VHH binders against o26223. Designs and how they scored, part 283

Target 1, 191 residues: o26223
Amino acid sequence: MKLLWTSQHIKVTVHIDGKVSKMDVLEAIKTRRSIRKYQDREVPEELIDKILDAAMCGPSAVDERPWHFIVVRNREMLEKIPEVHPYGAMVKDAPVAIIVCCDSSLEKIPGFWVQDCSIASQNILLAAHSLGLGAVWTGVYPLEDRVEGIRRLFSIPEHVIPFSVIPLGYPAENPGTRDLFDPDRIHLEKW
Below, E stands for the ipSAE of ESMFold2; O stands for the ipSAE of OpenDDE; V2 stands for 0.75 times the mean of E and O plus 0.25 times the DockQ between their complexes.

## First folded at step 17 (VHH)

Design YA8 (framework vhh_7nfr_2; at its last look DockQ between E and O 0.79; V2 from the best seeds 0.00; counts 0 for: pae E 4.0 > 2)
Fold by ESMFold2, look of step 17:
Structure YA8 (fold): chain B 191 residues (1-191), chain A 124 residues (1-124)
Amino acid sequence: as target 1 above (191 residues)
Amino acid sequence: QVQLQESGGGLVQPGGSLRLSCAASGFTFWEKWMSWVRQAPGEGREWVSSISYSGGWTEYADSVKGRFTIARDNVKNTLYLLMDSLKSDDTAVYYCAKHRYSAFPETQDEFDYWGQGTQVTVSS
């Protein structure tokens, strides 16, 4: 009796996704790669809205939600980011970038904003991937020279800390997936 | 330890040209913005020009625009200043300076390391 296994046919209907993504969460996490080459193709505002909605769904320390996001589409500004970020060369070729910032006036517990903004940044990467886009996290904080460079370029006030710059676009490369599971990193009960 | 060593100064007639060099060591040169700053006799230090780490963004003081060109060679870790159409007012000690931040400087306090300087004298 094989018809009793109709639950196996559900795996074939992955396209039954009435809302945000047609990709399973574990698949998205395992297949996401840093993408540094983008098609010459605009990213619709609708997709950016979905990505930022996902970014804001992350947990934060005592629900402080310290994050702010700057969406950069202006060509001249995108071309200037690599000049204040030595590892951000790909940003000039991206149709859009998102700058993740911390507003320190929203902190409720000092110092946890780094974890909070890291969570938001990773959600941006995963949401972009699930929507068929490629992205990469380029680090700004804690490097003082990059933090100040980005702050001045975008007129970010002193109490707001730029954390990361995330260029994104339709990918023009496919690095493939990697199997990085390492059982030696797992410790049961103690070190 | 950070080291900046300027060279290429000298005596030149008005309208002449000079090329200054600054050999850099002790830091990751291609990750840092660099500047030239000059000090004329009896004057304070005057910013001359700045260049981003890649060389793609340059700025010049109004007094030198169109006459001076800043450049860098990230393979040889060397900063350059090509000075053309020199005037008597360009007479100064020229310093190579390393930026603390990846930005054009707002104050001299943002230069964390300086060279010893090289003398440029423009006189007939």
Scores: ipSAE 0.329, ipTM 0.715, lowest interface PAE 4.0, mean pLDDT 89
Fold by OpenDDE, look of step 17:
Structure YA8 (fold): chain B 191 residues (1-191), chain A 124 residues (1-124)
Amino acid sequence: as target 1 above (191 residues)
Amino acid sequence: QVQLQESGGGLVQPGGSLRLSCAASGFTFWEKWMSWVRQAPGEGREWVSSISYSGGWTEYADSVKGRFTIARDNVKNTLYLLMDSLKSDDTAVYYCAKHRYSAFPETQDEFDYWGQGTQVTVSS
């Protein structure tokens, strides 16, 4: 196991053969953090494929699967995304971003596409983390200013709704883990 | 309440320069795209220039390209229009406009708030 030391001595366990050891699902969920700093390192296409595969494995309302994904590697476009997304500054520093979209023509029941695309987005985050990448969910929907910004930037058809922008890369920060368990949010049998 | 207040207009000779300001309040200024739009007497509203929320992206109408510069100070919540080499055809009321979307405007309906405007008159 060659420890790639980032300039900040972030221990990223990279298997010698470039294969990142898979973590179990609970570990991935518990240890995932938003990563907004990335190494100057390209993300292999194979990893993106795995992430997108995971994104499409989530449930959807009546199996409508309304999601589409735009994979963005073009540097010019990555640099433009922050200009139409006020909280997307980190996207310009990422080697790749995934834009999660909903095709409204695929929606079978109105309104559930938000849940469907949320599940897909979360699976992207978890898959990325399990593969040794860092990512962050930058919300686009439901803010109209961001939706139209992204739509126009990428010439997205009107019936397709951009939902989230998720930059990905090898992490150049380690925010640490946090315990978010709150027993006060658990109610037994009644509120 | 959203407020936009233009200032800096006036009478200037052809070839002269003006600096317009727009003071913004009532919203998070740095999160929004801003534009200048002008209206000459008897004419419709004409888009002049737009700027992204960070200022990293700017666009200009062909009629003002190379002469006007749009800028913003997000700390001061102020939009600017630097106008050089002014022409008689630049005579208009200049409005500061807030964008509804994070994009360059395609229609006038994409501005959700307007200032009261400031008069610019270019005359010999």
Scores: ipSAE 0.776, ipTM 0.892, lowest interface PAE 0.6, mean pLDDT 92
ESMFold2 (binder alone), look of step 17: mean pLDDT 81; pTM 0.825

Design YA9 (framework vhh_7nfr_2; at its last look DockQ between E and O 0.62; V2 from the best seeds 0.00; counts 0 for: pae E 3.5 > 2)
Fold by OpenDDE, look of step 17:
Structure YA9 (fold): chain B 191 residues (1-191), chain A 124 residues (1-124)
Amino acid sequence: as target 1 above (191 residues)
Amino acid sequence: QVQLQESGGGLVQPGGSLRLSCAASGFTFWERWMSWVRQAPGEGREWVSSISYSGGWTEYADSVKGRFTIARDNVKNTLYLLMDSLKSDDTAVYYCAKHKYSAFPETQDEFDYWGQGTQVTVSS
């Protein structure tokens, strides 16, 4: 196992063959953090494919699968995203971003597409983390300025709704883990 | 409370230049696109220019393109309009406008706050 050291001595466990060790689902969920700093390192297409595969494995209302994905690697486009997304500053520093979209023409039941695209977005985050990448969910919908900004920037049709922008890259920060378990949020049988 | 206060208007000769300022307060300035809109006597409001959060994206009406420059200082919470090569047709009250939700406003309803305006008069 070769330890890749970032400038901040972040230990990323990489298999000798450059394959990141897979982590179990609970570990991925518990240890995932939003990563907004990335190494100057390209993300292999194979990893993006795996992430997108995971994104499409989530459930959707009546199996409507309304999601589409725009994979953005073009540096100019990445640098323009912050101009239409005020909290997307980190996107310009990422080697790649995935824009999760909803095709409204695929929606079978109104309103559930938000849940569907949320599930897809979360799966992207978890898959990225399990593969040794860092990512962050930057919300686009339901804020119209961000929606229209992304739409115009990427020439997205009117019936397609941009939902989230998720920059990805090898992490250049380690925010650490946090315990978010709150027993006060658990109610037994009644509120 | 959101406040927008324009300044810098005045009387100028054709071919002259002016610099308008808009002081913004009561909201997170850098989180919003900003625009200049003008209204000439007897006419409706006309969109002039818009600027993105950081200023990396700017748009202009065809009537002012190449002559006007929109800018912003997010530290000072100030919007600017540099007006060069002014023409008589540029005579209007100039308003600073805050975008409500849309980065690309098509109607006046997409602005939720307006300044009081500053008069620009271009006359020989």
Scores: ipSAE 0.521, ipTM 0.778, lowest interface PAE 0.9, mean pLDDT 91
Fold by ESMFold2, look of step 17:
Structure YA9 (fold): chain B 191 residues (1-191), chain A 124 residues (1-124)
Amino acid sequence: as target 1 above (191 residues)
Amino acid sequence: QVQLQESGGGLVQPGGSLRLSCAASGFTFWERWMSWVRQAPGEGREWVSSISYSGGWTEYADSVKGRFTIARDNVKNTLYLLMDSLKSDDTAVYYCAKHKYSAFPETQDEFDYWGQGTQVTVSS
């Protein structure tokens, strides 16, 4: 392999000339699919940084930005998540997962953190997709059993609420595109 | 209508083996952690073992570690306790218990449903 640069802060990567263009935002939204099968391939830290940057760009109620993120790469911890999160079985097969949390001490308007963390979670999915990764949102909140299970597994304090677990990796499946537009869901001026 | 029905208890000689079963209904069994808890005559309840919803995580009280095996069958909605090398100290009523949370219990308050119990008696 051809080594271009080595440094403590930069991952050494085999350089492949590129011929793909940046994905249009509407295309990204329309083509993103939940991906539950991943290649046995690490996700570079720089991609996770870009994804989390995107997550934090979301709007929040009165700019409260209540979100915190736990990045999980440790194999033993990834394998334990499915044991406390029954719909998270695919997490054990992912090279990395992001846990989206709310720090309730940052709330300015009670209860809007759910919307805030949902926006951050969706931005994670879209950013991952735009970077050639696949991801899926697995719900934790509001299911008390899963919230407490994840909290204890990661030693999350009581004022911090785990909202979602998002495994991600290079996809090993292609579910295809959907057409979900439904005009009956659109109401003009009134119901 | 959560129901937990234990069976398989009985009288056994020291060093013997038993297999306890707990038939579960009225909830989504494969989404719940489960435990065995026992109560010896005149004593409080003692946690014996817990198992995660998939069965991939198990823990045991020190008093039974290496001798007892917890298992589950999520197709048959059944929890098991395989008891080997039984001792007189294992004499107790054994209860199947459903967890409130997907976590190892910190207190008995974290069990929201209990079975009727099955008696295990190990002859001295």
Scores: ipSAE 0.363, ipTM 0.744, lowest interface PAE 3.5, mean pLDDT 90
ESMFold2 (binder alone), look of step 17: mean pLDDT 80; pTM 0.813

Design koU (framework vhh_lunsekimig_d3; at its last look DockQ between E and O 0.08; V2 from the best seeds 0.00; counts 0 for: pae O 8.2 > 2, unsure alone 64.0 < 65, placed apart)
Fold by OpenDDE, look of step 17:
Structure koU (fold): chain B 191 residues (1-191), chain A 122 residues (1-122)
Amino acid sequence: as target 1 above (191 residues)
Amino acid sequence: EVQLVESGGGVVQPGGSLRLSCAASGFTFSEYSLYWYRQAAGIERELIATITTGDSTSYVDSVKGRFTISRDNSENTMYLQMNSLRAEDTGLYYCAAEYSSTSYGSPQFDYWGQGTLVTVSS
């Protein structure tokens, strides 16, 4: 029995005006886009706190919660990040960035920290979007040059691994929504 | 140097058709998802069509059934076939590219063209 999957287009108005809107979880997930252009507008600390709260609410392997977060607002530091992260050019234009890190000393099961920090990073993106902010996930791990670059720049100890850099700000672009549903990726009961 | 150059815009009557092209250079075209945006006067830029690296397509409701996005990786060109054009389709049409990779931690890029003007008027 071929399940006919119909994609529903959700009209989501990305509030580029920085208004906090209430989004349900599905709306946030479906309408989130990577935002790489930001307004010249500061992000309130209260919003960052909410985002970080969300980041820490995700599951982790055996509840190991290995994540740490560096909140960067200093303009000089934001401008230096692209020097060690060649695909992080937009970071210099953001009013704030969150660096997600893993403390390896907190790992209970080796290797699951990547999943843990991914979950935290995704929650940051979703929370930001739900709060009327734009963000983008710029990967650091597992690229050695980026990892070491960020480590040196922020004096991150050896047992802590920088995982992602996520610039955030009020959006200065509206990329619209995409329908990414692919029924061919769904298998029922067996491959 | 990365370039996206739109062409094919012009003046057309309601009910008419146009075919837009976006010629890309300076990057690995096949590794990018591609987008058509448009901006009408006094209105924010809106996404109207998407084609992924896997040739999956999506459209905004207002153009569904009328517009068709396609790509030719051998020619580094994206197309937008626009049929049954309406006055509300008038605007500057932009080509955009976003890096898309299946690799974890891969870089992301966005490129934009300068746009091509489409005017639908009687």
Scores: ipSAE 0.016, ipTM 0.290, lowest interface PAE 8.2, mean pLDDT 88
Fold by ESMFold2, look of step 17:
Structure koU (fold): chain B 191 residues (1-191), chain A 122 residues (1-122)
Amino acid sequence: as target 1 above (191 residues)
Amino acid sequence: EVQLVESGGGVVQPGGSLRLSCAASGFTFSEYSLYWYRQAAGIERELIATITTGDSTSYVDSVKGRFTISRDNSENTMYLQMNSLRAEDTGLYYCAAEYSSTSYGSPQFDYWGQGTLVTVSS
């Protein structure tokens, strides 16, 4: 382990986690699967911090960076999410969930926040996978009942739009990889 | 060949009970999120109940407290216990299974059954 410190306030982050990622980015993309079974094991705050750091590394329209994240660990709150999200039943079994939100007051170009928050959401999935965690993206936006339900549950103000709910934890399943490459989807030079 | 087959439908009186079954062949049920849908004539299929691979369950408000979804992975079978049946529960009941969500909005199901008819009338 190499620790560097100088009087100029250079911060050195020490990674002592035995799961320091050595995963190639293409491997991470190809092997990530939606995980809906989790071990009864807490996810350290340090790993959540790394995941959210990765989430914020995504590009955004005109660098608007409209995202906000709600980290949910409270059992009662996690158990309430399925009441407003019909496909989110696994959330109550997760040790933690991340709600990706758009702050519309940060929006500089109308409607591109959807792409921005989608990028952040995918980065969460990939970062979780690289850290030995499993996650699944459960959709909220643009389904109005889900948006309003999540907004009410977490006291999200009207100018903030909940986009996705991402439960995560140490996986208790291994679905394996899939070969989804389809050359018929590739068009050279034109449609 | 992969199949998903519902059974247990029938005609019952209001207040009665039925137990629907959904049996799978050709795949391992334990690795799937499982769903019951209901379709009344002329209406889109509506989600009724879900059970995840982790056995978390959820229900739409109209059936909460009356219907119970469960699974027996050793029998490769899912069940819907329907109690206190009402006339509005009449419809065709489908089971569906999703192994890996490639859709973040609503599940895109790998398999559907053919449906089993439930009629609640006197």
Scores: ipSAE 0.013, ipTM 0.423, lowest interface PAE 7.8, mean pLDDT 85
ESMFold2 (binder alone), look of step 17: mean pLDDT 76; pTM 0.741

Design koX (framework vhh_7nfr_2; at its last look DockQ between E and O 0.07; V2 from the best seeds 0.00; counts 0 for: pae E 14.3 > 2, placed apart)
Fold by OpenDDE, look of step 17:
Structure koX (fold): chain B 191 residues (1-191), chain A 124 residues (1-124)
Amino acid sequence: as target 1 above (191 residues)
Amino acid sequence: QVQLQESGGGLVQPGGSLRLSCAASGFKFSSYSMSWVRQAPGEGREWVSSISSSGTWTYYADSVKGRFTIARDNVKNTLYLLMDSLKSDDTAVYYCAKHIYSSKPKTQDEFDYWGQGTQVTVSS
């Protein structure tokens, strides 16, 4: 039985009229795409607050919550990020970026901070998408040059590790949705 | 309050060895890179060596490479500098310095705390 997954084009009706249509969690997950083009439009602080709230709602190892967030709106700083992050070119075009960091002094179990900050980063992406924004996860850790570049640029103390840079803004592209479900990656009871 | 206290300096003959120590307190020592910096009479401060917070990365000035070894004990909150094959040009006051955000310093502005220094004199 070929389950004809009819690609229901979930028309993400980006309602232009500022009413953030409530997107359910599954829809947000399934329809999220990396967005690297942004409108020349400011992101309200209220939306950033909601995104950061979501970022802090993820689980962490032994509830260590090691994350910190740098919100960057300064144009000069945004333009400098690509100089130290070769895959962060789109950051210069974003109205705002969030840098996710780990405070190592908050770690209860060594090494799990990567998972914790990943969860926080993903929540940022999902929250942004649900709010009608586009975002992309640009990895900083574990690449030493990127880590050091971001650290210096933002005067981040050494016990704090920059993990990701996430530019976000109103999307100026629509890459469409992807069906990423792969039944071959599912194993029942054993490999 | 952050405190850094150097010890182990002294008078040694050329070709001799010394071990410097820096006792750290008042901050999470294991979270920060540390450096040794020296100042000879009439000269500016010269970076000598750095070690990352975990000890994984070590860096040396060309003038001391192969002769000096930087190490740390994060349990004891102590930084070390093993100095072998000492030369007259190694005569200086040696300072330990706390890093702010980088394991490889480029400027003195990357240090926020310094010890009082320990005198190393290499003379025949």
Scores: ipSAE 0.000, ipTM 0.268, lowest interface PAE 12.3, mean pLDDT 89
Fold by ESMFold2, look of step 17:
Parts: C-alpha cells; sequence; structure tokens
Structure koX (fold): chain B 191 residues (1-191), chain A 124 residues (1-124)
C-alpha cells in the first residue's frame, strides 16, 4: 500500500492494487538521489518495462536512437560486475541492473551517441525514482578497461559499446534532498 | 603534434625473435588504445595487434596469435611488440598506430596517426 498526502494534511491511502499517483516532473528531478543500498525485494518486470519505455523517449541526434538495454537479474552475473568495474560494488546487492549500450551501426553523426545514451541513462534514473525505486549510474564509457570488461562479461559484440551500468531496487536508504542551485553557474548573454 | 617513432626492426632468421618499440609523444598516451600494423612489399596494410589504454586487454590477428605479444609502458609512453617464432611471412614494415577513439567499437581498427615504420626481414 502506497501512502499519499493531501494539501490539508489529510491522510489519503492509495491501495497498491488500485492506482498509482504521478510524481511531478520537477519534484522527481529535484529529489532523485543516487541509491546504493537496496531492500531484499524483487522489482516486478512491469516496472522495468515502464522504465525502459521512458528511457527510449529521450531525444537523440537526428533521431538516431542508438541505444540498447541489457536487463540483468541473474545473481551470478550481478556478482561478477564488480570484478570488471571497481566502483560498482553495490551492483552485487541489487535485485536488477540495466546496462545501457550504444549500437554503433545506428550512429548517424559520429560521437553524438554519448549524449544519446546519457539521456537514456538519466531517464532510467528519473523513471525509477518516480516508481518508488532507487538507482545509481555507474560509469563504464569512456574507460576502456571497464568497456572491454563489461563487453566480455555479457558477450557484447565489438560494434556495441556498453555505456553505463545502473543497478536499481527498492531503496534501503534515504540520503534526503539537497538544494544545489548555484546562480554563479548562470551567465547572461556571455560568459 | 602527435609523433610515433618505431625501432627495433632488423634481419632475423626463421624461428628467431625481435622486440619492436614505439616511442609516443604529443598526446596523452595512457588515454588511447594502440596497435601494430604491418605492410609487406606490394601489399596493403594488415592489422597485427591492439592493446587497450591501460594494457589490460590485448588482441591479435590469427596469423600472429601465440607468437607475438603486445605490451605498453604508460610511464615511458612506449608501445612494444615482442615477436617470437618468426616466419618469412612476417617480413614487413611494422607501424605503430594510434586509435582515433578510446573505446569506440568497430568492425575494423581506425587510426589517425601512424609512425614511419621499422623494417622486419625474416630470411634464410
Amino acid sequence: as target 1 above (191 residues)
Amino acid sequence: QVQLQESGGGLVQPGGSLRLSCAASGFKFSSYSMSWVRQAPGEGREWVSSISSSGTWTYYADSVKGRFTIARDNVKNTLYLLMDSLKSDDTAVYYCAKHIYSSKPKTQDEFDYWGQGTQVTVSS
């Protein structure tokens, strides 16, 4: 059962079987935090489908849509990722991870696939957050040893570039929100 | 400017060994994959071996697998090729090549800079 609050502090109970309230997009962007600790709780396939649908809604250079996604639930495989990704230790504790990849045969403008896959990766993080999940982006590209390690581990062909590994699950931590707005980063008309 | 200077070639008998070196300058050597490519007289260039930026991953053409070893020293900015069990078919000019991309997968290697080459001659 998911609990929602009203404007007058009247508790409104939302039955899990009945409906899901949508999170405001600005709220999702501002409150999303990297989550590295997960409950021992399965993430249903339908939530992963929703997350990947959102990932594919991102813009891409000349609509090239170069992305492919590997969904990893196998415990043995999840436990092997830290062996080739030194900062991916939390992946072993996640119920599922998504590997964002670029199929270079779909590339229409050289090099823009990095932006394309970054957009898809961020959409995964936001969609997961809006569904009550926690996730973290762990970087693969452009570090060659991580790229080759992940490629070998998952039998990824040479024309496909693993870009990021995103473990996710129901959060077992709450880092809180932050106010990171810095007006000195904003330049009007020129630097 | 990117500079790649090969050395260590020479005349060797079949079954012999050579060690090639490639001194690199003008770019951040440790950030790029590197390759050896060779060209026999009257032939096109043939990819021989590649090594990832850290040296962790190595790749070899079937014609040299088990006989050649690629290595790099990121402190000295030097690429190496240890060639063992040399055959007459290995006679070629050997070039050091810098990959255009750190980790872009291709169906073939892509290079933006090449050295001047060093001659390896295997003859009885």
Scores: ipSAE 0.000, ipTM 0.181, lowest interface PAE 14.3, mean pLDDT 85
ESMFold2 (binder alone), look of step 17: mean pLDDT 83; pTM 0.845

Design koY (framework vhh_7nfr_2; at its last look DockQ between E and O 0.01; V2 from the best seeds 0.00; counts 0 for: pae E 19.4 > 2, placed apart)
Fold by OpenDDE, look of step 17:
Structure koY (fold): chain B 191 residues (1-191), chain A 124 residues (1-124)
Amino acid sequence: as target 1 above (191 residues)
Amino acid sequence: QVQLQESGGGLVQPGGSLRLSCAASGFTFWEKSMSWVRQAPGEGREWVSSISSSGGSTEYADSVKGRFTIARDNVKNTLYLLMDSLKSDDTAVYYCAKHKSSAFPETQDEFDYWGQGTQVTVSS
């Protein structure tokens, strides 16, 4: 029985109007896209707070919670980020960026911080989307040049590792929806 | 355990080209800078080239600038050295070396692991 997955066009009604439409979790996950174009509009602090709250709600290895967040609104600093991050060009156009970092001194088990910070980063993306914002995950770790660049730029201590830079703003693009489901990636009971 | 395995060496005529490869395992390859170092018969080890973890930065010894190109594939965990316009003076055993830190090495003490090397012979 070929389950004809009828591509139901989930009309992501991006309500451009300031009304935070409540998305359920599956809708948020399914309709999230990387947004690299932003409106010339400030993001309220209240929304950033909600996003950061969500970022800290993810699980971490043995509950080590190694993450720290740098909220960047300074225009000069935002414009400098692309100088050390070649794929961060859109950051200069964003009203705000969140830099996710790991404090290595908080690690209880070595190496799991990558998973922890990934979860935090993904929660930022999902929360932003659910709040009517656009965001994109720009990877810093594990690329040493980017890590060191961001470290120097923001005077990040040696024991703290910058992991990702996530610009955020009201979206000025609509990439549409995509279906990424691949049944060939699903294995039952064995490979 | 960290393992580095060089390949691609051989006999070539002056003016010829070779491509060396270094297969890396036992560590997170994309986190570390890598270098090529060579040793000619009767001589000490000579630094040849270095590449940053991301591949965004490269450095070369003056003796090989313009002729050699260092590259890496972080998906394949492989370091490369493209050698063009080879000279007799390029004859050496070529080693890939792992950096201890993200910095480019100034001394041999900055490397913590070495491959077994691959012989490059340039002779007419």
Scores: ipSAE 0.000, ipTM 0.253, lowest interface PAE 11.3, mean pLDDT 88
Fold by ESMFold2, look of step 17:
Structure koY (fold): chain B 191 residues (1-191), chain A 124 residues (1-124)
Amino acid sequence: as target 1 above (191 residues)
Amino acid sequence: QVQLQESGGGLVQPGGSLRLSCAASGFTFWEKSMSWVRQAPGEGREWVSSISSSGGSTEYADSVKGRFTIARDNVKNTLYLLMDSLKSDDTAVYYCAKHKSSAFPETQDEFDYWGQGTQVTVSS
């Protein structure tokens, strides 16, 4: 009996939404860098959907899940973001940006939404990286002028708080990896 | 409407290898965890392996760990099971199973759709 395959000759290309190979979670965490230069290349909707799915997988205080996301692809709107968000200048050059927001009507424990939206924002960065994209978290909250500027620009209601703006796209730069482990930051049993 | 079509089964000698495929349609494949389940003649269904919607998390039954690899291609809507070092105890019909939710499953009773199965026979 002739076998169809052998273990020595099996070739399987494993795709994770636009990637040829699977990325280990520790590799993704260690190699993710802030990317501020993007190729002139469209990001498929399917990848944005995967990224937002990952964003919503994060834990939240008492499972309140206060996050909402605005996906911005419109060139005119992307170009206006730096007018109200001074350190978001690279956003105008990104093919797409995600605005992470908190709907305060979903809060169950006051003030924990910051942690919740931070978790969602970091998951966006990691998911984008695992899919071959580059991204950077640009801070909006707690800077009042940035919060109000973004709220006005995107018609965000008063009970919804813009937290971060995350431009993303296929990277046009490679800043390299860093070794940031510092054992002096580790305290056993007590300070 | 949901369709799961397994293929790649066959007759193989002990120690041999096979690659199973499952073509999926009628649902949003990348939103759902997927599993392989097998049924030997005269036995109940046995969970083999599960993979999360993104492919980032996998689980295996103890009986297949280190020998089987589950994989998925979310562009081609296809689930795979790469089977190496096959044993007579692996003889079964292998089914592709769709989970009800996006959550990574704890049990096989969370499956809502099954394929027709593909026969794997290991004999010498």
Scores: ipSAE 0.000, ipTM 0.097, lowest interface PAE 19.4, mean pLDDT 84
ESMFold2 (binder alone), look of step 17: mean pLDDT 81; pTM 0.818

